# Designs tried in a protein design chat: miniprotein binders against b1l550. Part 13

Target 1, 279 residues: b1l550
Amino acid sequence: MRLPEELLERARDIHSEAPSHRIKLDRVGSFGLKVPVEFKGFLLLAEADVWVSLPEGRRGVDLSRQVEAIYELSNPPKDPFSLCREAAISLLEKLNYADSSGVSIRFDAPLQDGESLKYYGVEISSIASDEIINKIRVEILGMTACPCTAELIRAYKSSEIAATHTQRSLGILEVSTKAEHPDPDKLASIIERAMSSPLRTYTKRPDEGGLVIRSLSNARLAEDVVREMIHLFLEEFGHLPEDTHILAAVRSMESVHMHDIYAERSFSLDEIRKEISSH

## First folded at step 9 (miniprotein)

Design re57
Fold by OpenDDE base, second read of step 13:
Structure re57 (fold): chain B 279 residues (1-279), chain A 82 residues (1-82)
Amino acid sequence: as target 1 above (279 residues)
Amino acid sequence: DPVREAKLYFRFAKFLIRLAERLLEKGSVELAAEWYKEALELLEEALEIAEEAGNEELIKEIKEEIERVKKLIEELEKKLKG
């Protein structure tokens, strides 16, 4: 049913009205859109958020134009990095009353795991204003082994194997930069390498044993994992602009406790370089 | 360190062997056989790593244990078929 044109015109008038309270809004848009993207040769259905700022003198945002902006750019499907950047720019062009715009695209990224596939979570974003800021968040599960329990067991009973409890840990790297989006596969790799061991989708018994042994040999606190993530990040991405902002975090789903252990560090590249150089 | 890794696999295999031995003492022959087989797989992995590392002493020790475990598995399998 096509609504009468008169009703559509009235709806447009409502958005252009002065609000009852003249307050600027930072983000107004559509969240949870589904958009196709091409990533590493895969066609994926991603979740997308699109938004713009709203000035104090305008009651509402033209949401239809926002949706049109991203879908026009999504056909044919393209890489999510370009989609985010282009859509953010397009939003500012189409909605001239906005001084800022943003696009966020979320999906599970496939990652080769031997003959099988595993995945990591990725959120790719771009924010446009007087400048363009690109943001990427990667989340991937790994395994951590507790060094404290291992040490306690060793102290109590001499054993050939340093037994300890293991748990799933979620590693998070979030990068905001004026440069292009960092490679999410590299970020995922950094997280996995910072943990005691990666998770595998499919393991044979010997392979499983190997993972456990590796974990035991690389027992790490959540704090250790975060520090290692930062170290590896600096090695791989130290070439990014100095004003690049990073969040490195780990949430360990502790197997012996009902609560999780969480550790994080937020920093700019300039800040962390100064910190390291001072030691 | 490949040598360290090989030693870890070897130690873990030995632990499983001890577990299997205890299971045998309890009369769990089938389960013991399964754990011996798991141990054998770990020993074989340990051997591969040790060979790559070129540690002759460790290679020798692992090979001796492999032969021992293989014989045990054969004996247990005969008992299970009989």
Scores: ipSAE 0.000, ipTM 0.202, lowest interface PAE 12.5, mean pLDDT 86
Fold by ESMFold2-Fast, scan of step 9:
Structure re57 (fold): chain B 279 residues (1-279), chain A 82 residues (1-82)
Amino acid sequence: as target 1 above (279 residues)
Amino acid sequence: DPVREAKLYFRFAKFLIRLAERLLEKGSVELAAEWYKEALELLEEALEIAEEAGNEELIKEIKEEIERVKKLIEELEKKLKG
């Protein structure tokens, strides 16, 4: 049996009462919402999480207000960066008991590759309090080739033979900053340029031998790729605030092993500049 | 307010349906079917909340939209199989 509407409406006020235990919660919200976004001329269906902090004296949050904040801003579809930032601010304004709010949006971004498309992963967030912090994570696949095995084979054959194993490697760049979100296409470009070679579509590159030869000619360890990613990041985004935090990482899906190799470095712009200046 | 919640989900589901229709006009049949399925999940959520709230008129409207979207998905899936 369903209850009368008036009783259900009155029951919603329970969120304003004191909880059984006076404990603050850091993140309370709606996770896994589907929202349309427009990215670089493409209409995409993205997945969003929205949350607020909950003070120790309040039992619960208003779900309607959380969903309204992002859905209202999603019609018509807009770029995911503006949506993320505006929704986080709107949540904090609509839910005045919260000290902070946050929004995350994730999607697969199309990237033009000649006459074809390929896709890379993007997750962005904005966290609002007395300031706003924007975060972006980009993941894209590329190729790496092992320089160690290449050198061993060259030495063994007593000739200049560029033979080694190649594998798919996942490059990762994550940036947290008080400035606007960096352009994910530029982050994806940095990752691909740091690799031995990018991955290509079969329709654009029917001669797969050319890709392999390029990769073999530019053999790089996962450690090399991470260092190159950091170098290229500093050239493109060194103008960001000094307290900007970056994670650069590579997961190499080793073709000769049953396990992966992983290399990473986390740093602030201030930290890395001081390190590079040291001999 | 559960009636307000049901209306929010219903309104957003209808919005996704309009976007799916736009994708169909552009010839993106497979993608449009995916968006209709997402809209259907939102419609089912709206229906559950509306039933809890006991709003007869809203329940009827949501059920009609669910039936329409289910038939659209079936037609698109038949086209994709040939």
Scores: ipSAE 0.204, ipTM 0.677, lowest interface PAE 5.7, mean pLDDT 83

Design re58
Fold by OpenDDE base, second read of step 13:
Structure re58 (fold): chain B 279 residues (1-279), chain A 82 residues (1-82)
Amino acid sequence: as target 1 above (279 residues)
Amino acid sequence: DPVREAKLYFRFAKFLIRLAERLLEWGDVELAAEWYKEALELLEEALEIAEEAGNEELIKEIKEEIERVKKLIEELEKKLKG
């Protein structure tokens, strides 16, 4: 059913009307779009969110223009970093009433694991206003071994390598910067190295045993993991602008409890450097 | 065997004490204090059982440890209040 042109024109007019309440909105857009991206030689179908600000004097956003902006730039498929930046800028150009725009792209990033593949979650974003802020969030699973139980068992049995319970832990690094998006593979590596051990897609029996022994030998609290993540991040990405903001977090899915343990630290590079230098 | 039971409680208390010591090394004073308090409860249980059993050597050993742990708790609580 082709809606009569008159109804389409009327619908457009509704968006440009003054709202009943003159209130600015921070984000109005389309969430859960599917867009193709090229990442590390893989063609992936990613989920995308696009939005702009809405001034107090405008009732609604031209949502169709937002969708067009991201899809025009998605053909042919390109890297998600460029797509985010270019789309954010394009949104401001196309929707001239907006003072800010944003694009977020989410997908599972492939990571080579021997002859197989593992993955990590990644969300790449760009926010445009008077400046462009690039954001990246990486989430990857690892394994943690509990040092408390290990110590208790060590005290009992006097073993060099004490048995302890292990659990899956989700590590999170989120970086917001005026610089280019940090390398997500490097961020994933930092998280894995901060854990007791990485997870593997495929293991032979001897390799599995080695992984467990490594975990037991490197028992860490969730708090330890977060601190280690921060330390490793500073070593790798300390060259980023001082106003770069970081969230480091771990969610440990405890194997002996019904609940998870969570730890986080939010900081700017300037802030954390001052903190570390004061000790 | 009451003596065996007392020794078991005493041994468990010592495990908790060692754990608390490690927690202190890690800088967790509050959690260490909690574990010392739990250890103290086990020591007191061990003492009661040992006294019922009439084992003078074990009673002496447990009492000495109780006094040590009490002093540690007091010191840690002062640190936490200050």
Scores: ipSAE 0.000, ipTM 0.172, lowest interface PAE 12.2, mean pLDDT 87
Fold by ESMFold2-Fast, scan of step 9:
Structure re58 (fold): chain B 279 residues (1-279), chain A 82 residues (1-82)
Amino acid sequence: as target 1 above (279 residues)
Amino acid sequence: DPVREAKLYFRFAKFLIRLAERLLEWGDVELAAEWYKEALELLEEALEIAEEAGNEELIKEIKEEIERVKKLIEELEKKLKG
């Protein structure tokens, strides 16, 4: 049903009114927007969240200006890093009552896997205030093999056969920095190299057997994978500012249990270097 | 301003349609069909807002585009099945 145009023109500016309770809100915005992005030569349909802080004296946010900010910057499609940063800045410029703004963009990133593609999860954020903080989270599946069961079987049989259970494991690297977003392909590579073996889109029977055997010969606990991810991260990205914050985590979907195993470590570059250098 | 909001969603939907057309040019029928479906959702949202705003010209334009995109999706789905 249409409202008369004269009624709309004479309507109160609800968003500019005082709220029922004078409470600041940290994030108010449009969540789940579909946005085209161009990532390493691929056109992808990403999902975006945009938000701003809302001061205690203002009832609401102009949501149409939020949608406008990201859509104007997404035509033509651009890389999600630039889109994220530019949209966060644009939000603060368009919504001058806000102290901070943020943009998150999520998509499945293609990664070359022989003659086919596989995909890993990427979430990129930029949060703008008097400075910009850039965040990136990469999630990719790999394979792990249990060293404990391998050792038990070897001891019991006095056998040279490497036998143990294997499972899919989700590796996670999250980086928060004042510098530019790290390259997600490099983060995905770090995760895969830390695992017992990567997963593949397609393998032939001989290659499949080889993948499993390699995993069994490189048996790793979730705890081992997290430590290796941190080690590899420091080798590749140790040049980032000292206040850069990292989360490294593994969720192992245990084939012999009804539950998952989870291991994580959060740290700043300054913190981890002091820890490693202490002994 | 609901008219401005409806126009933004409509322009964005048309933009996604152009990207879907490019995917068809590249031979990716399945992915193109997927993007046309996303564009259709945005067109439906634009239509709801335009109807609430009572902009007859915009309502007509959006409805015409919805019909066109629905037919394209049907044609692409038929190709994918057979």
Scores: ipSAE 0.005, ipTM 0.444, lowest interface PAE 10.6, mean pLDDT 82

Design re6
Fold by ESMFold2-Fast, scan of step 9:
Structure re6 (fold): chain B 279 residues (1-279), chain A 82 residues (1-82)
Amino acid sequence: as target 1 above (279 residues)
Amino acid sequence: DPVREAKLYFRWAKFLIRLAERLLERGDVELAAEWYKEALELLEEALEIAEEAGNEELIKEIKEEIERVKKLIEELEKKLKG
């Protein structure tokens, strides 16, 4: 059924009406938008979520204004960090009833791997209110080798070369800060360096042997990887504001078990400095 | 305002189409096909909103663009298969 255009002009503005219940909502918005971004010379199609807070006295949000805010800033494509921050600010300016706004952008980031590319997961967010808080989450696969099994086999066979099981492990670094977003390539590098070895997109048989030997020579527990990630993070990003919050985590997809092993630590820079200095 | 909303999605779809055209010109056929498919989803959403709003001129424009993009995607998929 097609409605006459004149009828739409006389229709109620439902969004501006009082709601059935006077309850504030924290996030209301448009989720799963496809937006082009330019990342380190690559044109990527990212997925974006945009939202605002909704006061207790207003029934709904102007979704069209949310979509307009991010699309206007996406043409021409720009880096996802600037897009995230600028769109969050624009949302708050365009929707004057909101106390806060936010934008999240997700994409698979290309990383040079010899003659090929490999990809790691990136999600960035900017949340605007009285201040702007920038968040970034990086996830990348690497390899770990079990030191417990290595020691057991070494004791049994009296061998210098440790034999043990290896598995894929997912490393995770998430940073929330009032400063600009950290460089995701540097976060990915920290995760890979903390692992027993990185994964490769393509390896020839002799190179594959070398990667396995590297992993066996650098056997690490999930707990070891998390501690090393934190250590490397502090070396690279210890200059960030004291209230910067970090999550470091590893999920090891254990080849000898039907389940995964998981290790994590959340901390603020202020908290971790006090912990380290107290010993 | 459903007419404003339909026009916003329509303009955004056309923007993605222009970017897909640039990818195609560079020889990135597979990536271009993916971007055209995303643009098609936005065109279909714009059409749904425009139909509910009853704007006949906008409905016609969006339908014409949908038909064009669908044919282009089919051609690119044939090239990718071989």
Scores: ipSAE 0.274, ipTM 0.725, lowest interface PAE 4.7, mean pLDDT 84
Fold by OpenDDE base, second read of step 13:
Structure re6 (fold): chain B 279 residues (1-279), chain A 82 residues (1-82)
Amino acid sequence: as target 1 above (279 residues)
Amino acid sequence: DPVREAKLYFRWAKFLIRLAERLLERGDVELAAEWYKEALELLEEALEIAEEAGNEELIKEIKEEIERVKKLIEELEKKLKG
């Protein structure tokens, strides 16, 4: 049912009206949009969030313009890094009443695993204001072996490789920087290397055995994993600006408990460098 | 071998005690207290087995450790209530 054009012309622009309460909002936008992106030669359907700030004197945001901004830039599909940055800038240009904008794009990133594929979760974001801040969050599953149980078993039976329980652990690295987005594959690699062992999509029996032995030989607490992640991150990305902010975290889905173990550290590069140099 | 079994429980208890000590060094008083309590349970089991085995030396050693751990728990509980 098309409303008569005459009625549309007479309709108040509700979004441009003064609100009943003059309060600025930080983020107003559309969440859960689907946009195509090109990533490492793959065409992926990603989930996108787009938003802008809303000044105190405006009742609502022109949501249609936000959606148009991201889709215009998504055709043809491009890399999600450029899409985020360009869309964030475009939003500020199109919505001139906003003093800040943001775009977030989420998808499962393919990662080669021998002859098969595994994946990790990635969220790429850009926030624009007087400056552009690029953010990337990588989540990948690995395996951890418990050193505490291993030690108990070793006390019972002397063995070179002590048996212990293993569990899936989710590693998380989130980086916010004024520089370009860090390489998500490198971040995923850091997380995997910090775990007792990576997960595999496909394993032959000998390979599976080797993976388990490796895990047992590299037993780590969740705390150990986070510290190792930070260490490896500094080695790979220590060249980023000093004001770069990092969140390193692990959620261990404990196999012997009903609850998960969680560990994290939030820090700036400047802060952590000073901390390490003081020891 | 009941003596071997008692020694096993005793070693496990000592491991937990070491863990509790580390936690205490970190300031995790509550968690340390929990681990000391668990260690105490193992020590008590070790003692029961050692008594059944009639090993006087082991009994003495375990009893001394029980008394030490009990005092530690009491001290930590006082800190937590205060």
Scores: ipSAE 0.000, ipTM 0.154, lowest interface PAE 15.7, mean pLDDT 86

Design re60
Fold by ESMFold2-Fast, scan of step 9:
Structure re60 (fold): chain B 279 residues (1-279), chain A 82 residues (1-82)
Amino acid sequence: as target 1 above (279 residues)
Amino acid sequence: DPVREAKLYFWFAKFLIRLAERLLERGDVELAAEWYKEALELLEEALEIAEEAGNEELIKEIKEEIERVKKLIEELEKKLKG
């Protein structure tokens, strides 16, 4: 049921009124919107958040204009990176009282895995103000093997080959940049290469054994994986602007503990290069 | 705890044996032989610790596995030389 337009025209514009307290809000918007996106030939149902800054003198945000901004650009479905950037810009154009706007889009990205598919988590954002900042977060599961137990067995047996426990680990790369969003498949590849081995949706018995043996021969601490992720990131994406901010993290679901192990490092490209170059 | 220690080495040996079996399924005979040899050394250590601990059931299980693995290694060594 719709209200008559004449009633809406005569009603007070509550959102334009002065608030009870003159306090600026950083993010006000519509969260959890379902939007279709086209990603590398796949039609996916993504989840989107849209927001704007709200000045101290304005009581509320026009939420209908926020929904218009993203839905105008999502029909027909388009790539989530262009959708994110263009919707953030559109929000500022439609809501002239805002100093900044943002859009986040989340989906599970398909990745070819032999004759099947596996999926990894992607969240992309664009924040618009006097500039545009693009953010991407990629999460993918891999396998790690404990080098501490491996070294104990190796030293005991006087062999370079050693047994140890293995576990699933979640690798995380998050990038904030003034350049275009990095390719999430490349970020996922960096994470998987930093792990002891990747995980598969489907394995045949011989391949399963091979993955486990590779993991054991490539035993890595969560701290090792984070450092390797940073190293591989710099090789692939060192061309990004110096003020690009990166978060590299690993959460290891330890098979011999009741708790997880977590390691992370946050840095700018300028910061990490100076650190690596120091004596 | 020597019984706990013996059981850990026995578990590691059995794990390596399963990995070696998978390598054989892939046709990687040389690497499989190396993993079986590593497993045998772990079994021999597990046996020494189990004997010190006096756990007769564990001693019997480890000895049976040692004999099985020794035969497998001999068979694989013959294939590698032929």
Scores: ipSAE 0.000, ipTM 0.080, lowest interface PAE 24.0, mean pLDDT 80
Fold by OpenDDE base, second read of step 13:
Structure re60 (fold): chain B 279 residues (1-279), chain A 82 residues (1-82)
Amino acid sequence: as target 1 above (279 residues)
Amino acid sequence: DPVREAKLYFWFAKFLIRLAERLLERGDVELAAEWYKEALELLEEALEIAEEAGNEELIKEIKEEIERVKKLIEELEKKLKG
């Protein structure tokens, strides 16, 4: 049932009214939209959030225009990077009372794993104002092996390669930059390389053994993984602007404990370079 | 299947050897030596199983690798003592 045009006009009038309290809002929009995107040759249904700022003198945002802005740009489906950036700009154009806008697109990114596919989580965002800030968050699971237990077992059994407990660990890289969105596959690769071993969707027994052996041979604390992620990030993306902000984090889902271990570092490129150079 | 088992051990040994090679490239001679020794143990196990299975081709291949790895270990140990 299409609401009568009269009701829509009244609703618009309400949104344009002065609020009871003249307070600016940073983000007002629609969250949990479904939009098609094309990513690496795959057509994916992604979740999208769209928002704009709301000035103190306006009661509400025209939400329909926000939704229209992103869907107009989603047909035909395009890459999520362009969609985010273009939609953010379009929102500012369509909603002239807003001084800032933002778009966030989330989906599971397919990643080739031998003859099968695995995936990692990705959130691509763009925030527009007087400048455009691009943000990307990548989350991918890997495996970590505990070096402490390995040393204990090594001491006990006098074995060169000590058994240790392994657990799944979630690695997270979040990058905010005025440059183009960093390549999410590269970010995922950094996380995987920082872990003791990657996870596989499909493994043959020898391959499974190989993963375990690799993990055991590359035992790492959660702290080690985060530091390695940062190191590898600097090698791959050190060319980004100095004001680029990074969050590197790991959540280790411990197999021997009921709780998880978490480690993180937030930093700008200029900050971390100064820190490393001072040692 | 004993042949399959032997091949599995042989595969694991080769994996460790590759890892040891990488460690050596990084200059970690001590750890590389340890991994080569572990690989040698796996090769010896693979050999025993292959001999029980009577697979002459596999036996030959494993023996060749054993000799190679032993030589590497000896060389690395000399470097560590020196």
Scores: ipSAE 0.000, ipTM 0.157, lowest interface PAE 15.8, mean pLDDT 85

Design re7
Fold by ESMFold2-Fast, scan of step 9:
Structure re7 (fold): chain B 279 residues (1-279), chain A 82 residues (1-82)
Amino acid sequence: as target 1 above (279 residues)
Amino acid sequence: DPVREAKLYFRLAKFLIRLAERLLERGDVELAAEWYKEALELLEEALEIAEEAGNEELIKEIKEEIERVKKLIEELEKKLKG
C-alpha cells in the first residue's frame, strides 16, 4: 500500500482517541527489541521489552516514542542495569498519561571458564511508578549426582567409589527488590557452588575425570541443591531490604527417567529469617 | 505513522552498523559480522514498513544500505573462513 506523504501527515492521531471500551491496560509496548549493552567489558546484543500502562480513556500508546527512549539511552552502550532503570524512568516522564512503565532486558552473560568462556542466562527488569522495583533472574546449568543410587551401589558392592547416575540440572535464582540489582556473577556462583559440580565448555581428559569424581563424591538431591542455594544466598545477600523476595529453584533433567525433577522455594528475607531463627 | 516507524528502524540499523564498525576497527571480525547481521534484520523490517507506506525516497535509501551491508557480511565471512 503506497500512500502519498501528504495524506499520512494529515491523518488522524488514532492513539489519542477514545477507545471503543473504557478499559485500562496494564502493559502496552514494544517487545523483542535488539539493544547493545556493555557487560563487564563485553559488548553484547541484548533483547529488550519496553512497556507502559494505558488509561481507560486513551486508545493507544505512541510505540515510536518507547523505541526512541531506550535507543537514546543505548548510545553509547552502557551496563544493562543502568539502562533498565533509566529507560523505565524516562518512559514514565516522556509518556505522561502512563501510571507505570517497565523495561526488561535479557542476555547470555559470559563467565570465565579456565582459558575459555561459558554462558549463563540473565533477565533483568525495572518497573517504575511512585517507586522502582528491580528484578533479576539468573539461570545456569550444573551437574547433579543421585545420592540414593550411590548409597545402594556402595552398600551392595562395599565400594569406596560411589557409582550413580549424573544429569544436567538447571539452577534458578530470582530476586525482586527495591534496592539495586544484585550482581549476576555472584548469583551464578551461588548456583554453581550448590551443585554437585559445575559444567565446562571444554575439559581435558584429566579435568573431565576430576569433574566426574567431584560430582560423585558430592551427590545431591534437587532438594539439597535448593536448600544450599538459599543458605549461600543469605550469606552473600542477607543485607538486602527485608521485603526482598527470592525464588530458588532447580530442574534436574534425570538421566534415568522420561521426566524431570523440580524443587523450589519462594520467600521474603523477613519470612526466611523468622523460620530459621525458630530453631 | 508508518513512515516515522520505518525511519526509526532505519536509524536503529545505522546505530548497530556504527557499533559493528567499531568492532571491526578493533579486529573483532566474528562479532562485527554478527552485529551487521542484526542490523540487516532491522533494515529488512524498515524496508517492509517503508514499502507499505509508499515512501519512494526512503525505500531507495534503505535498499542501498541493505545491499551495502550484505556485501560487508559476505566479505567478513570470507575472511573468517579464508
Scores: ipSAE 0.000, ipTM 0.320, lowest interface PAE 14.8, mean pLDDT 82
Fold by OpenDDE base, second read of step 13:
Structure re7 (fold): chain B 279 residues (1-279), chain A 82 residues (1-82)
Amino acid sequence: as target 1 above (279 residues)
Amino acid sequence: DPVREAKLYFRLAKFLIRLAERLLERGDVELAAEWYKEALELLEEALEIAEEAGNEELIKEIKEEIERVKKLIEELEKKLKG
């Protein structure tokens, strides 16, 4: 049943009228849209959020135009980086009352693991205003081994082989930059290399044993992992603009405790360079 | 597979060596020495297994590590007596 055109016109008038309270809103939009994207040769169904700012003199946002903007650009499917940037710009053009717009696209990125696949979580965003800011968040699980327990066991029983507990840890890198989105595979690699060992989708027994031994040999605190992530990030992405903002974090799902350990550092490239040079 | 077993012991030894190195960095010389000694025992076990398996490459690698660790233990023991 097609609603009468008269009802549609009235709905448009509601959005354009003055609000009861003249307050600007930072973000108004549609969240949880499903959009196809092409990533590394895979066609993926991603979750997308689209939004714009709303001036104080307008009651509501034209949500239909927002949805139209992203879907027009999603056919045919394209890379999520271009989609985010182009959609953010398109939103500002289509919604001329907005002074800012944003698009966020989330999906599980496939990562080759031998003959199998693993994945990492990625959120790609672009925010447009007088400038364009590109943001990417990568989350990947790894394994950490605790150095403290190994030392305690050895101190107690020096004649026995040192053992320690292991746990899953979630590593997070979030980068906001005026440059192009950094390569999410490289970010995922940094996180994995900063941990005691990566996780594997498929392992044979000998390979599993080797993985565990490697983890034990690279025993690291959550704090160590974050510091290593930052170090590796600077080596790989030190060429980004100085005003680039980074969040490096680890959530360790401790196996001996019912709670998790969390560590993070937020910084700009300029800030961290000054910190390191002072030592 | 004896070769796999030898490699396992060798890797375990290397693990203990790395831990010992960290202890040294922290100034815990006594505990580091104990871990190096344990690593040495594992290396010797790995060597025996590797020799039984006839893996010349692995034998050579383990022997080199044994000599390195022995030298380290001697140096640490001298430091502890002095």
Scores: ipSAE 0.000, ipTM 0.157, lowest interface PAE 15.1, mean pLDDT 86

